# VH-VL binders against Protein STK_02290, part 2

Target 1, 225 residues: Protein STK_02290, of Sulfurisphaera tokodaii (q976g0)
Amino acid sequence: QEQLVAVNELNENLGKVLIKIARDSIANKLGILKINLEDYLSSLNDPILNKKGLAFVTLETYYGNSTSLRGCIGYVEAVAPLKEIVSKAAIAAAFSDPRFPPLSKGEFDNIIIEVTVLTKPQEIDVENRWELPKKIKVGEDGLIVEYGILYSGLLLPQVPMEYCWDEETFLAETCIKAGLEPDCWLNNKVKIKKFQGIIFREEKPKSEKILIIKPSEVKCKKEEI

## First folded at step 10 (VH-VL)

Design u02 (from t03 with heavy chain S54N G55S S57G)
Fold by OpenDDE, fold request of step 11:
Structure u02 (fold): chain C 225 residues (1-225), chain A 126 residues (1-126), chain B 106 residues (1-106)
Amino acid sequence: as target 1 above (225 residues)
Amino acid sequence: QVQLVQSGAEVKKPGESLKVSCKASGYTFTSYYMHWVRQAPGQGLEWMGIINPNSGGTSYAQKFQGRVTMTRDTSTSTVYMELSSLRSEDTAVYYCARAEKFYDFYSGYPHFFDYWGQGTLVTVSS
Amino acid sequence: SYVLTQPSSVSVAPGQTATISCGGHNIGSKSVHWYQQRPGQSPVLVIYYDNKRPSGIPERFSGSNSGNTATLTISGTQAMDEADYYCQVWDSSTWVFGGGTKLTVL
């Protein structure tokens, strides 16, 4: 995963573009917008957008004073330009999230789009696996757990904040996400990686105002997944 | 347009090896997993294994462990599947199939195969 | 090993609704995918994640999954729908296919 987009390369303007890519991609799939996505993406010449990147797209239904999750999909291998990753993730979040039915046209105008761009994941090296929790900071770090090609799990930095997890619980839940036992992080054959992220979010559906959210600012909403 | 083009039909003898190729086009080769699935004449589909074209990582069905090898050439966007020690029971149409790599928020690995090659018939006979 | 059970065959008249079942222990907790295979052709994904349709798949195709049974439903069945249909799940690091169902349009 070379030439990954770095968080410091991103700014509010690029954030707006990423949100737009996500929204336009979804709109196009819904038939609200009628464009050639490939041509559209190709027309974006910003060097940063054309660097390989990792990203998640989160969709939330807007209720004025509250929101609810409507979809969340991401890619964890930097094998395509960031602009393509965001487009693909957005479409997948809207239509391929197994937890939700495909997004309808009627829902589109009431959806908040959030794009999380991930930093390059780094393996956490410890002499003793029991020290792993000390190397993780809830509210800042996302986690990736890997064991071979078939067992891979990722949780974004904001997830443990939303569920009020400590570092050990965060590790355990990431293990579960990977399809492994909760204590898989104690196995030295399992790779534990951490990353950070920058979050761009619409203030309101289709808003021109884009917020930059820190994972540490996310409030606890649930006790469990 | 996404295309998976496989190598042509082969006739083999017991004990020999087969090697089928699958050339991908119309998409970023390393952005998707590639699976191999076979189908014996008049039978159902049988999963053989998976390869990550980006890393070269593989996982095989237990039935084929020690006998199957999957590789890729990123320069040619081609995946290969080699099966050794062929038996008559290995007579089948072999398919490559593409699979997504996205992660969802709460669920695990996506497992659907969205595009398939045209298939390669391999006949094993004395 | 995890086993998926499908009926060997289903027959419907044109315009009728075809229902193909896929049985598996607690299959409702899994994501089920469906493939269509016409004679002499490669499989085609028709339903993924229980009830989602890929682009290009007609709306007459739908899916459901609960308990121990996943179901592929084809409303207004057409002659072109005559094919073998396979359900698929992931289990214990293996992709498992059902035995397939031959759908005949009378």
Scores: ipSAE 0.867, ipTM 0.930, lowest interface PAE 0.6, mean pLDDT 95
Fold by ESMFold2, fold request of step 11:
Structure u02 (fold): chain C 225 residues (1-225), chain A 126 residues (1-126), chain B 106 residues (1-106)
Amino acid sequence: as target 1 above (225 residues)
Amino acid sequence: QVQLVQSGAEVKKPGESLKVSCKASGYTFTSYYMHWVRQAPGQGLEWMGIINPNSGGTSYAQKFQGRVTMTRDTSTSTVYMELSSLRSEDTAVYYCARAEKFYDFYSGYPHFFDYWGQGTLVTVSS
Amino acid sequence: SYVLTQPSSVSVAPGQTATISCGGHNIGSKSVHWYQQRPGQSPVLVIYYDNKRPSGIPERFSGSNSGNTATLTISGTQAMDEADYYCQVWDSSTWVFGGGTKLTVL
C-alpha cells in the first residue's frame, strides 16, 4: 500500500534536491535549461521522492536586505509523487499565480525558491466540537477546513505564529479561508484536518546553501494585556 | 499529450436516460478535476457539475440536482455523466472539461477549463 | 444568481484590433477566463486569470479586467480568429459563462 512522504524522511540533501527540481523546472519553462522535463523527473529514483506528497513552492524576489512575495502555489491533495508535485507547483508559482505576471528570464537569477513539504493531513476526531481548539497546537499544526468538494481552505503552520493567533482564532480564520463562516468548525458536516510542515529555502538566489526552517521557529509577539 | 475522448452521438426518447463517457489520457487522471458543460444547438455554454476523480466527490448545478449523476472509473481513467428523465430541451452537445487542482495560497483553486473533450451530441426526440 | 453580459457580435476588418466586452457587477474582483469556439469545434482556453495566455496562444490575444467590465483584445485580427468567444467566472460554487460573442472578420 502506498504511503505519503513523512517530514522526518526529508534531510538536508533531499531538501537540496527538491529545490533543484523546482529551479530546473522553472528554468526549463523559460528556455534557459534545455531538457526533457518528464525524462529528468523519471531519472529521479530515490524512493522518498517517489512517494505521494503535498508541497508548496514559494518564490520571492530578492532585494538584498529584504524579499517580497513573487508566487506561492501548492498541492493539498496527495495524488502524485513528491518530485512531480514540486515540479508542477514550481511552474505554477512562476507562471500561473493570478497576482503576478509570468516570471521573466531577467528575473530568474534574482528569486529565492522555498519548498514547504507537508505531512499527511489527519482528520481531528472529537465528540464535542467545542474541544477542537484543545486538539490543535499553534506553531506545530497547519489546518485544513473542508465542506463538501467545493469548500476547502488551508493555512500553513507558520501563519498563526506570524499573526499571534490562538487556536480558536486559527480555526475561525481557516474557515474564512475556505469561504465559510468563522464558526464553521462547530458544524458537524465540516471536516477539520491538521498537518505539519518543514521548509527548505535557498539562502540567496541560486545558492547551494539552504536553510531548513521549522514553523515553530517563527517568532510570535505576545500581547502583555 | 493531453486528450479527452468522449463516447459517440446518441438519439434518445423523452423520459429515457443518457450516459456519456469521457476517457482521459496523457496525464495523471486523479490530479485534475473533471467538469461537464453542455451547449444546446445555437446556444451558449451551460455548466452542469464537477467530479473529483480521486475521491469520487461531486457537486451539481442546482438546475440538474436530482437528474444528473457523475461517476468515474479510475482503472480506465474514465468519467461518466448520466442525465435522467430526458426532455426535448436536453438536446445538446455535452462536453467534458478538465480543471487544474493546484492551490494558490492566497486565491485558492483555479476555476478555468484548460482542456475540453470533442463533445457528444445527444438528440432527444419522440 | 451572477450574470455575465456580452455583445452578440463584433465585426472588424483584417489587421485591425477586435475588442470583446464581458460585463458583470464588480467583475473586477473576480478572475475572468476566455474561450474561443470555432464552428463545429470544442471551446479552447485563450486567456485565464484576466490576462494570462496559455502555451500556444498567440501574443496578439490579451485581456484586462477592472470595475464592471472585462475585455478580450485581439490585435492584428486574422480570418482564422472568426469564432464565438465566451467569458467565464466562478461565483459562489457555480461556473458562469457569458452568452457568447460572434467575431466576424470581413
Scores: ipSAE 0.700, ipTM 0.870, lowest interface PAE 1.2, mean pLDDT 91

Design u05 (from t06 with heavy chain S54N G55S S57G N111H Y112F)
Fold by ESMFold2, fold request of step 11:
Structure u05 (fold): chain C 225 residues (1-225), chain A 126 residues (1-126), chain B 106 residues (1-106)
Amino acid sequence: as target 1 above (225 residues)
Amino acid sequence: QVQLVQSGAEVKKPGESLKVSCKASGYTFTSYYMHWVRQAPGQGLEWMGIINPNSGGTSYAQKFQGRVTMTRDTSTSTVYMELSSLRSEDTAVYYCARAEKFYDFYSGYPHFFDYWGQGTLVTVSS
Amino acid sequence: SYVLTQPSSVSVAPGQTATISCGGHNIGSKSVHWYQQRPGQSPVLVIYYDNKRPSGIPERFSGSNSGNTATLTISGTQAMDEADYYCQVWDSSTYVFGGGTKLTVL
């Protein structure tokens, strides 16, 4: 009955629409685009956009040959249609990320918008929790650690690639992200969930051309020594 | 716009239970957490617990474990808080308060209350 | 358990700047949120994440947080700003409020 967006329903055209939703939502909040946001979203009748979904919106400041993080917020519980999730996440990434001041009008034309759509998280069930690392694919899986309602942590699939982590380290770091001990994944009361993601990214600020990025393409971050 | 409308004031005797409702409107009910916070007369604010309206999952402050129950009805966009075995020190104004569910990659879930109900005075007389 | 300490009261003249402190051990490592409660009314969020204003909160409200002290600042204070002000943090498993500061505009 209730259906979530599946990764195989997502194509380049849908990626462009999701990025446009994010950009128009931010523009509306800045006063650049004067619309009723609820009416705008209601006009989007694509059945895929109306399925419940999970997404992150990432903003980066564009410097021509490089970028830097400017905000990254998402929803990791499928609580509303994908179109609404992307709109709310975009606004939050632009204005509510505690690392950054609210996005200004002057910045709007110099950001790159990236939308990551997540698959439905699946709890990893094992009889012996020592087998959990074997059920995880670094470079493909993201992880969620949950203990009750108040302890939750998430790491995206690209993170262990950036740090060259193995599966056990990935589990431990996700526990830490949830505010728990590194070995929390051995605790039977702790839920471990995995998911995948597909990334749609503007090539340049406001460009029609977008990139579709696989998490496995992310390389280790190493500093020269 | 966003409104949280609570049930009316109550007068209770020690040993009885109270049950306060909070009806939400103007937003997608399941997209936000709901909290309960109380304020004794002339005193500060005290957090009681949280409910996830989407799943029905809850977590309670240790002080209220075993006495408090929070529930919701998604068809009416309403959360409920029940406090049992009342005593005089439970006299307070009880507030529902909404919190964002977005996940910030840097800091995780937000831990602030962006909209509050009007409050429900419950008086427990010995 | 974690404790937030606020002065009981602060008095300012109309048009002056009010400063309300919230003390806590290493509070600078936490996110601090501020609520205004006018007499007979429910609390209203005025600052979140140390220094961000919700929509509809005047620009004269600002906040800062470093070391062991978070601060709510109200510039150009008006009579309508008379209220109790509470700071709040999340402390690992529970929500902690300061004791409240009564702001009087005389």
Scores: ipSAE 0.697, ipTM 0.868, lowest interface PAE 1.2, mean pLDDT 91
Fold by OpenDDE, fold request of step 11:
Structure u05 (fold): chain C 225 residues (1-225), chain A 126 residues (1-126), chain B 106 residues (1-106)
Amino acid sequence: as target 1 above (225 residues)
Amino acid sequence: QVQLVQSGAEVKKPGESLKVSCKASGYTFTSYYMHWVRQAPGQGLEWMGIINPNSGGTSYAQKFQGRVTMTRDTSTSTVYMELSSLRSEDTAVYYCARAEKFYDFYSGYPHFFDYWGQGTLVTVSS
Amino acid sequence: SYVLTQPSSVSVAPGQTATISCGGHNIGSKSVHWYQQRPGQSPVLVIYYDNKRPSGIPERFSGSNSGNTATLTISGTQAMDEADYYCQVWDSSTYVFGGGTKLTVL
């Protein structure tokens, strides 16, 4: 994972492009657009878009004064250029999220697209595993828990904010997400990584106005997953 | 077009080792996991293990622990599966199978196989 | 170990609906995937995440999953649908396949 996109390399303009990539990718899959997606992505020559990156695409149904989750898919390994990651994630979020049926054409105009670009995850090293919570900041850090190739869990920075978790609970929940015991973070054989993210969000469906959201600004809404 | 092309059929004796190759094309090799699944004659499918072509990381089914080794060559977009100490029961068609790397917040990785190689028959007999 | 149970065989007449079950303890809490394997061919993904169709898979293929049973449904069954069908799940760091169901189109 060399030369990954850094959050500081991104700006509002690139955010708009990323959201456009996501929206166009979904539109193309729906048949609303008729483009060659590969050619479209290839035409994007911005160096940042062509660096390998990590990203999640979140879709929300817009009801005017409220929204609801409609899909969320991402890549936690920098396996492709950011532009491709966002495209693939967007399509997956719309059509492959196991929690929801495939997005319909009728829903498309009422969807808010959110693109979260992740920083390179970095392993948290501590002499005493009990110190891990002190190395984590809720509202800023996302977490990855890894134990081999098959046990991997990730939670975005905004998740603990939404559920009102403290750092220890955040660790425990990430362990659970990895398919491990809640106290797995005490095991030296388990890798704990943290990352940050920048969130680009449409103000309204298909809006030209793009918001940059900080995870720390997310309000507590739920007590548990 | 996504293609997974495997090496040809092999005949082995008990105690020998087999090594099957799977060459990937039509997509970015490191952007997907690769799995090995085998099928004994007239039997069902059996998962053997997974390799991350990007990192080389592997995980094997318990049944094959100590006997199976999965490797990859990124320069040739090829994955290899070696199985040692062959037994007659290892007679099977061996498949490489591709898997997505996207992550969903509900269940994690998808854990399905979207493309399969043509299979490699390995016969183990005295 | 987690076990998936499928009927050994299912028979349908052309144009009828075929239903293949996959039983597993609380399988409804898992994501079930289905593969079609025609004689002498490699498996092909036909349903993933219980009820989603990959590109190129006909709409006559559908899936459901609840309780202890996942179901693959093939409406308007055609001769070309004659094959072995396998359900598959992920369970605690391993991949589990059902025993397979041979679908015969009469």
Scores: ipSAE 0.876, ipTM 0.929, lowest interface PAE 0.5, mean pLDDT 95
Fold by ESMFold2, fold request of step 11:
Structure u05 (fold): chain C 225 residues (1-225), chain A 126 residues (1-126), chain B 106 residues (1-106)
Amino acid sequence: as target 1 above (225 residues)
Amino acid sequence: QVQLVQSGAEVKKPGESLKVSCKASGYTFTSYYMHWVRQAPGQGLEWMGIINPNSGGTSYAQKFQGRVTMTRDTSTSTVYMELSSLRSEDTAVYYCARAEKFYDFYSGYPHFFDYWGQGTLVTVSS
Amino acid sequence: SYVLTQPSSVSVAPGQTATISCGGHNIGSKSVHWYQQRPGQSPVLVIYYDNKRPSGIPERFSGSNSGNTATLTISGTQAMDEADYYCQVWDSSTYVFGGGTKLTVL
C-alpha cells in the first residue's frame, strides 16, 4: 500500500509536474526537446512521483473554441512509479493510438495535455446484478469491465458526464468498450470495477496555467451546443 | 537494452515434460505481459498463452489448456513455461515474447509482440 | 478457427517493391501486425496496428488493411530484407498468425 499513490496526495504543483512529464516526453520523442529521458525521470525525486500509480494521458487537438480527441492511453494496473507511467502513457497516446497517425511536430503546439490520476480500482460485488447501477455514481466513478485477463474495457469518470448518461447506460457502454454485449454487466462471470480520478489539464496548449477538474464538474456536451 | 534470454535446447522423450525459462532485463519486468509462442520445424508461429508477471494471472490457448502452465519469479525477472505429456508434434522452437500493457481507447490492449527471446529448441523423439 | 492466409513465397529484384498479402474474413475490422524472421533468428516486429512502424524499422516498410486483405509493402527492397514474414491478429480470445511468406530477393 505504501507503494501506491493516493489521489489526495496530489496538489496543483504536482499536477503541473505530471503535465510537464507528459509534454516533455512527447517533445523528446519528436526531437523538439533533446534530453536523455531516463536521466530526466530519474532526477525527479519527489517521493509521491516514485510511488506506483495509475494514470491516463489524454491529448486533444485545440481549435480555439473547441477540442477533439487526439489520443488517450493509460495504465490500469499499478505496475510502475507514477512518473514512469505518465511518461509512457503520454508517448503511447501521441504515437501508438491506432485511431490516429503519429503526432507530428506541426501538431505539437496545438495539443492540450490532460493527465488523469486514478485510485486503485475496486470490484463491485453484488448478489443481484440488477443492483449494479445503484452501486455506481455518475460524476464520481470510472468503470472497468473485465472478462478474463484478455478482455477489458475502461471508461473514465468524466465520460458519462460528457455524454449525459445514466448509470445503466454507463455500464452498457463500458461493456461495449470491452468488446462485449451491452448487457454483459448482468453476467456473473464478468467483473465490474470502479475507481475515482482527478484531472489535471492544460488550460490552452503549452500553458503554464492548468485546470484541476473533478469529474463531477464536467458539463454535458449537449448543453454546450 | 531489452533482453529476453531463454534456457538452452533440450531433447525429450514422449510423455515427459519440458520447462523453458525466459529471463528479462533492461525494463521493468512487471510492467509488460509475457507470451509464449512456438514454431515447429519448417512451420509457422503458434500462440500458446500469456502471463501477467505482476499478478501471476494466465490465459492459455485452448489447444494447450490442461497441458501448459506458465509461472514467474519476480525476484529474478523470470517467466517459465511448462508443457506436459509431450508428443513428437511438440518438437518446436519455443519463444517468449513481450507485449505492452497500455490500454488504448480505440483497441484496448495492443495485442502485438515487441521483443522476442532467442528461442529454445525442444526435440521430442521416440 | 479464424484463419489468415498468406502466399507461400514472393520474389522480387533488388530495388523493386515487394507486396505480401494476408487474407482473412473481414480482416479490415482487425488490427494487423507483421513480423520479420530471418533464417535461424527470432521474429522481429516490423509493423503494428496495420501501418505503424516500430523505432528502428526502415521507412521502406509500410502496411495497409482494408476489406478482406492486409498488405505489407517493402519499397526499395534490399538483400537484407530476405526473410519469412508473418501477419498476426487478435481474434476475440486467441492470437492468430498467418502461415508465413518467404520473401526472396534475387
Scores: ipSAE 0.687, ipTM 0.859, lowest interface PAE 1.3, mean pLDDT 91
Fold by OpenDDE, fold request of step 11:
Parts: sequence; C-alpha cells; structure tokens
Structure u05 (fold): chain C 225 residues (1-225), chain A 126 residues (1-126), chain B 106 residues (1-106)
Amino acid sequence: as target 1 above (225 residues)
Amino acid sequence: QVQLVQSGAEVKKPGESLKVSCKASGYTFTSYYMHWVRQAPGQGLEWMGIINPNSGGTSYAQKFQGRVTMTRDTSTSTVYMELSSLRSEDTAVYYCARAEKFYDFYSGYPHFFDYWGQGTLVTVSS
Amino acid sequence: SYVLTQPSSVSVAPGQTATISCGGHNIGSKSVHWYQQRPGQSPVLVIYYDNKRPSGIPERFSGSNSGNTATLTISGTQAMDEADYYCQVWDSSTYVFGGGTKLTVL
C-alpha cells in the first residue's frame, strides 16, 4: 500500500498552493480563467502534491461578519495525487454538491475556500466495541464508518467540534451518515476508522493570507446536521 | 475522452456462463466505481452490481447473488462481469457504467452513472 | 422494494415543451437522476441530483423534484430528443430505475 500524504509533510506554503489549486480549478470551470487544467496540474512538481492523498474542499459564502456553507466535497480513498484530488473536490464542491445550485460567476469573488487534508485512515481495533469511544478524541479524530462497499460515512474532525458532540455522539452520527443505525458502531462487522486532518483556509475571499486551523480550535456553533 | 469499450455479442445456452469485459480509458481507472446494468429486449434498465476497481470490493443486487461475479484487472483497466447458470430470461444487453467516488458531506457517494459502455448483447437460447 | 413510476409514453410537437414525470414515495427526499436512451444506443446521463446538467447536455433539459414526483422537462423539443427516458434513484442498498418513458416527437 502506497504511503499517503501525512499532516507533518504539509506547511503553510503547500497550504497556499492547495488553496490556489482549488480556486483556480473553480475559476477555470466558470470560464473566469482560461487555462488547460491538466497542464496546470502537471506543472506542479512538488513531491508532496504528487503523492496520493485525501482531501475535502469546503466552500463558504462570505458575508463579512459571518459565513454560510456553499459546498463541501471530498475524497476518502487515495486514488490520485493530492493536487488532483483537491482540484476535483473543488470543482465538485462548486458545481456538484446536491445541496446547492451550481456556483455562479457572480459568487466566485465572495467565496472562502477551505481545504482539509486527511491522514491515512486507520481502523480502530478493540476487543469490546463499547471501548471505541475511548479510542476516539473529539477535536482531533475524524471518523469513517464502513459496512461493505455501499455503506460508508465520513465526518471530518472539525464536525463534532462544530456541533459540540462527544465521542459516542460522534460515532452515532457517523453511523447515520453511512446510512446505518446510530448504534452501528457496536456491530463488529462494521469497520470504524479514524484519521486526522489539517485545515487550510482563506482568511477572506481570495486573500493571500492563509490560515492553518486545527480541528480542536473550531468553536461550537450549536447547530444540528 | 472517457471511453468504456465492451466485448462483443455472445450466444449462450441455458446452464452456461457468460463473461463480459469492459475496458476503460481516458481517465484514472481506479478513481471511479464501475457498475453493471442490463436491459432485456424491450424492457427497462436493471442494476446488477458494483465493483471498486481499486480494492476489488463488490456488491451485487440480491437477484443475482450467487450467480454473478465482478472482477477487475488494473493493469489493463478492465472490469469483468460473469453470470453463471444462464437462463433464457438472462437474454439482455449488458452495460458497464462509471460512477464517481467523491463524498458529498451530507449524503455520501453519488449514485448516478455518468458514462456507459456501448453494451453487449447476450442471447441465451436452447 | 422502492418503486419508480413513469408514464409509458409522452408525445410532443417540435418546439413544444415535453414533461416526463417520475413518481415515488417521498421521492423529493431522494436525489433523482435521468437518462436518455435513443433507439439502439446506450443510456446517456442528462440530469443528475434532480436538476444538474452534465457537461454537453443542452440547456433545454431541466429537472425538478419535490414531494412524490420528479420531473424531467425538455423545452423546445427537437426531433433528436425522441428517446426513452429513465429516472433513477438510490434506495438503501440498491439502484432503482423507473420503467422508462418513450418520448415521441410528432
């Protein structure tokens, strides 16, 4: 199995590049930029960008003092280089998120882009499934629940922080995300995987300044999924 | 350009097995799911199963469980579908169809087929 | 099992608007996808996630989904639009297709 991009391999400079990849990919799809996307991505020779990776791209509409979700798409299987994953995820977040209409040109300049890079998911091994919550740390771990190829759910590390969940609630919600019962994590036939992530975020739309955010720094919004 | 090229038409007898191939090109083979859907003459579309070309993992429609086997060869970017114990009712055009692997944060994997093969007619007759 | 219901046939004159329905229990809570299949050809995705158009699909194709009915709308229908149209959803652990609608352009 190939080694995936690790969080410690990433820095602010790479974060900026990842954000740029996302923004340029969206811009190109909108026709704001007129580039050959494949050539652009191929021109990026950084070894880390060319290493297989996992990532989510989140788009938020910027209102000055507040933001709202505008799209969120990711890949949880390391099927391509990180640079390609981010590009594809960005385009999908902008145009293929079922919750939102396709992004318009007029919205582009008011969008904040966030890229979350995921570590290699690791299956949590416990003898007693009731011990699973003890193996999970909210504010650090994301979760993947899998039951066969057709039942899969993923929640990013920042999600339980945003909703003020404990570890057990986090597990339950991930089960629900997988299309399973909330207590699916008690079933030893269900695979529970954990991963970590690093978040790169524009400070403002199209800003040169990129923020590096730890999931543990995310504040509770007291909203429900 | 994305292309899914399937093997040619086949004539089979009841009790025999069919094996259809689907060669993918124009994209990263392991980055997408592959599905099989069949269509009996003059009938609608029927989902048969899914394969993850990366892992080889599969899931089959209940109707075909025990009779269908989906496999892949990553070196040739080819997916195979084998159906055993053929019956006259298995006469159909068999399609391979591609599906995305991205997660939407809210609903999981997309469940639509964005590209289809040209189809393979399999006729089962005594 | 989840069932999708489509009319067997719809007829429209050239230039007019064709509407194809897809009925399903609480289908509005699902994502509906539409496929066009011309005679002797493979299905082609024309609408995904209720109302999104894939690249290359004409703007005259649109979709909606609410309540118990999803709808494919073809404005300014052309002769080339004559085909069978299938709606499709994901349900639990299987993929469900409608019975298909034959669109005839008179």
Scores: ipSAE 0.847, ipTM 0.923, lowest interface PAE 0.6, mean pLDDT 95

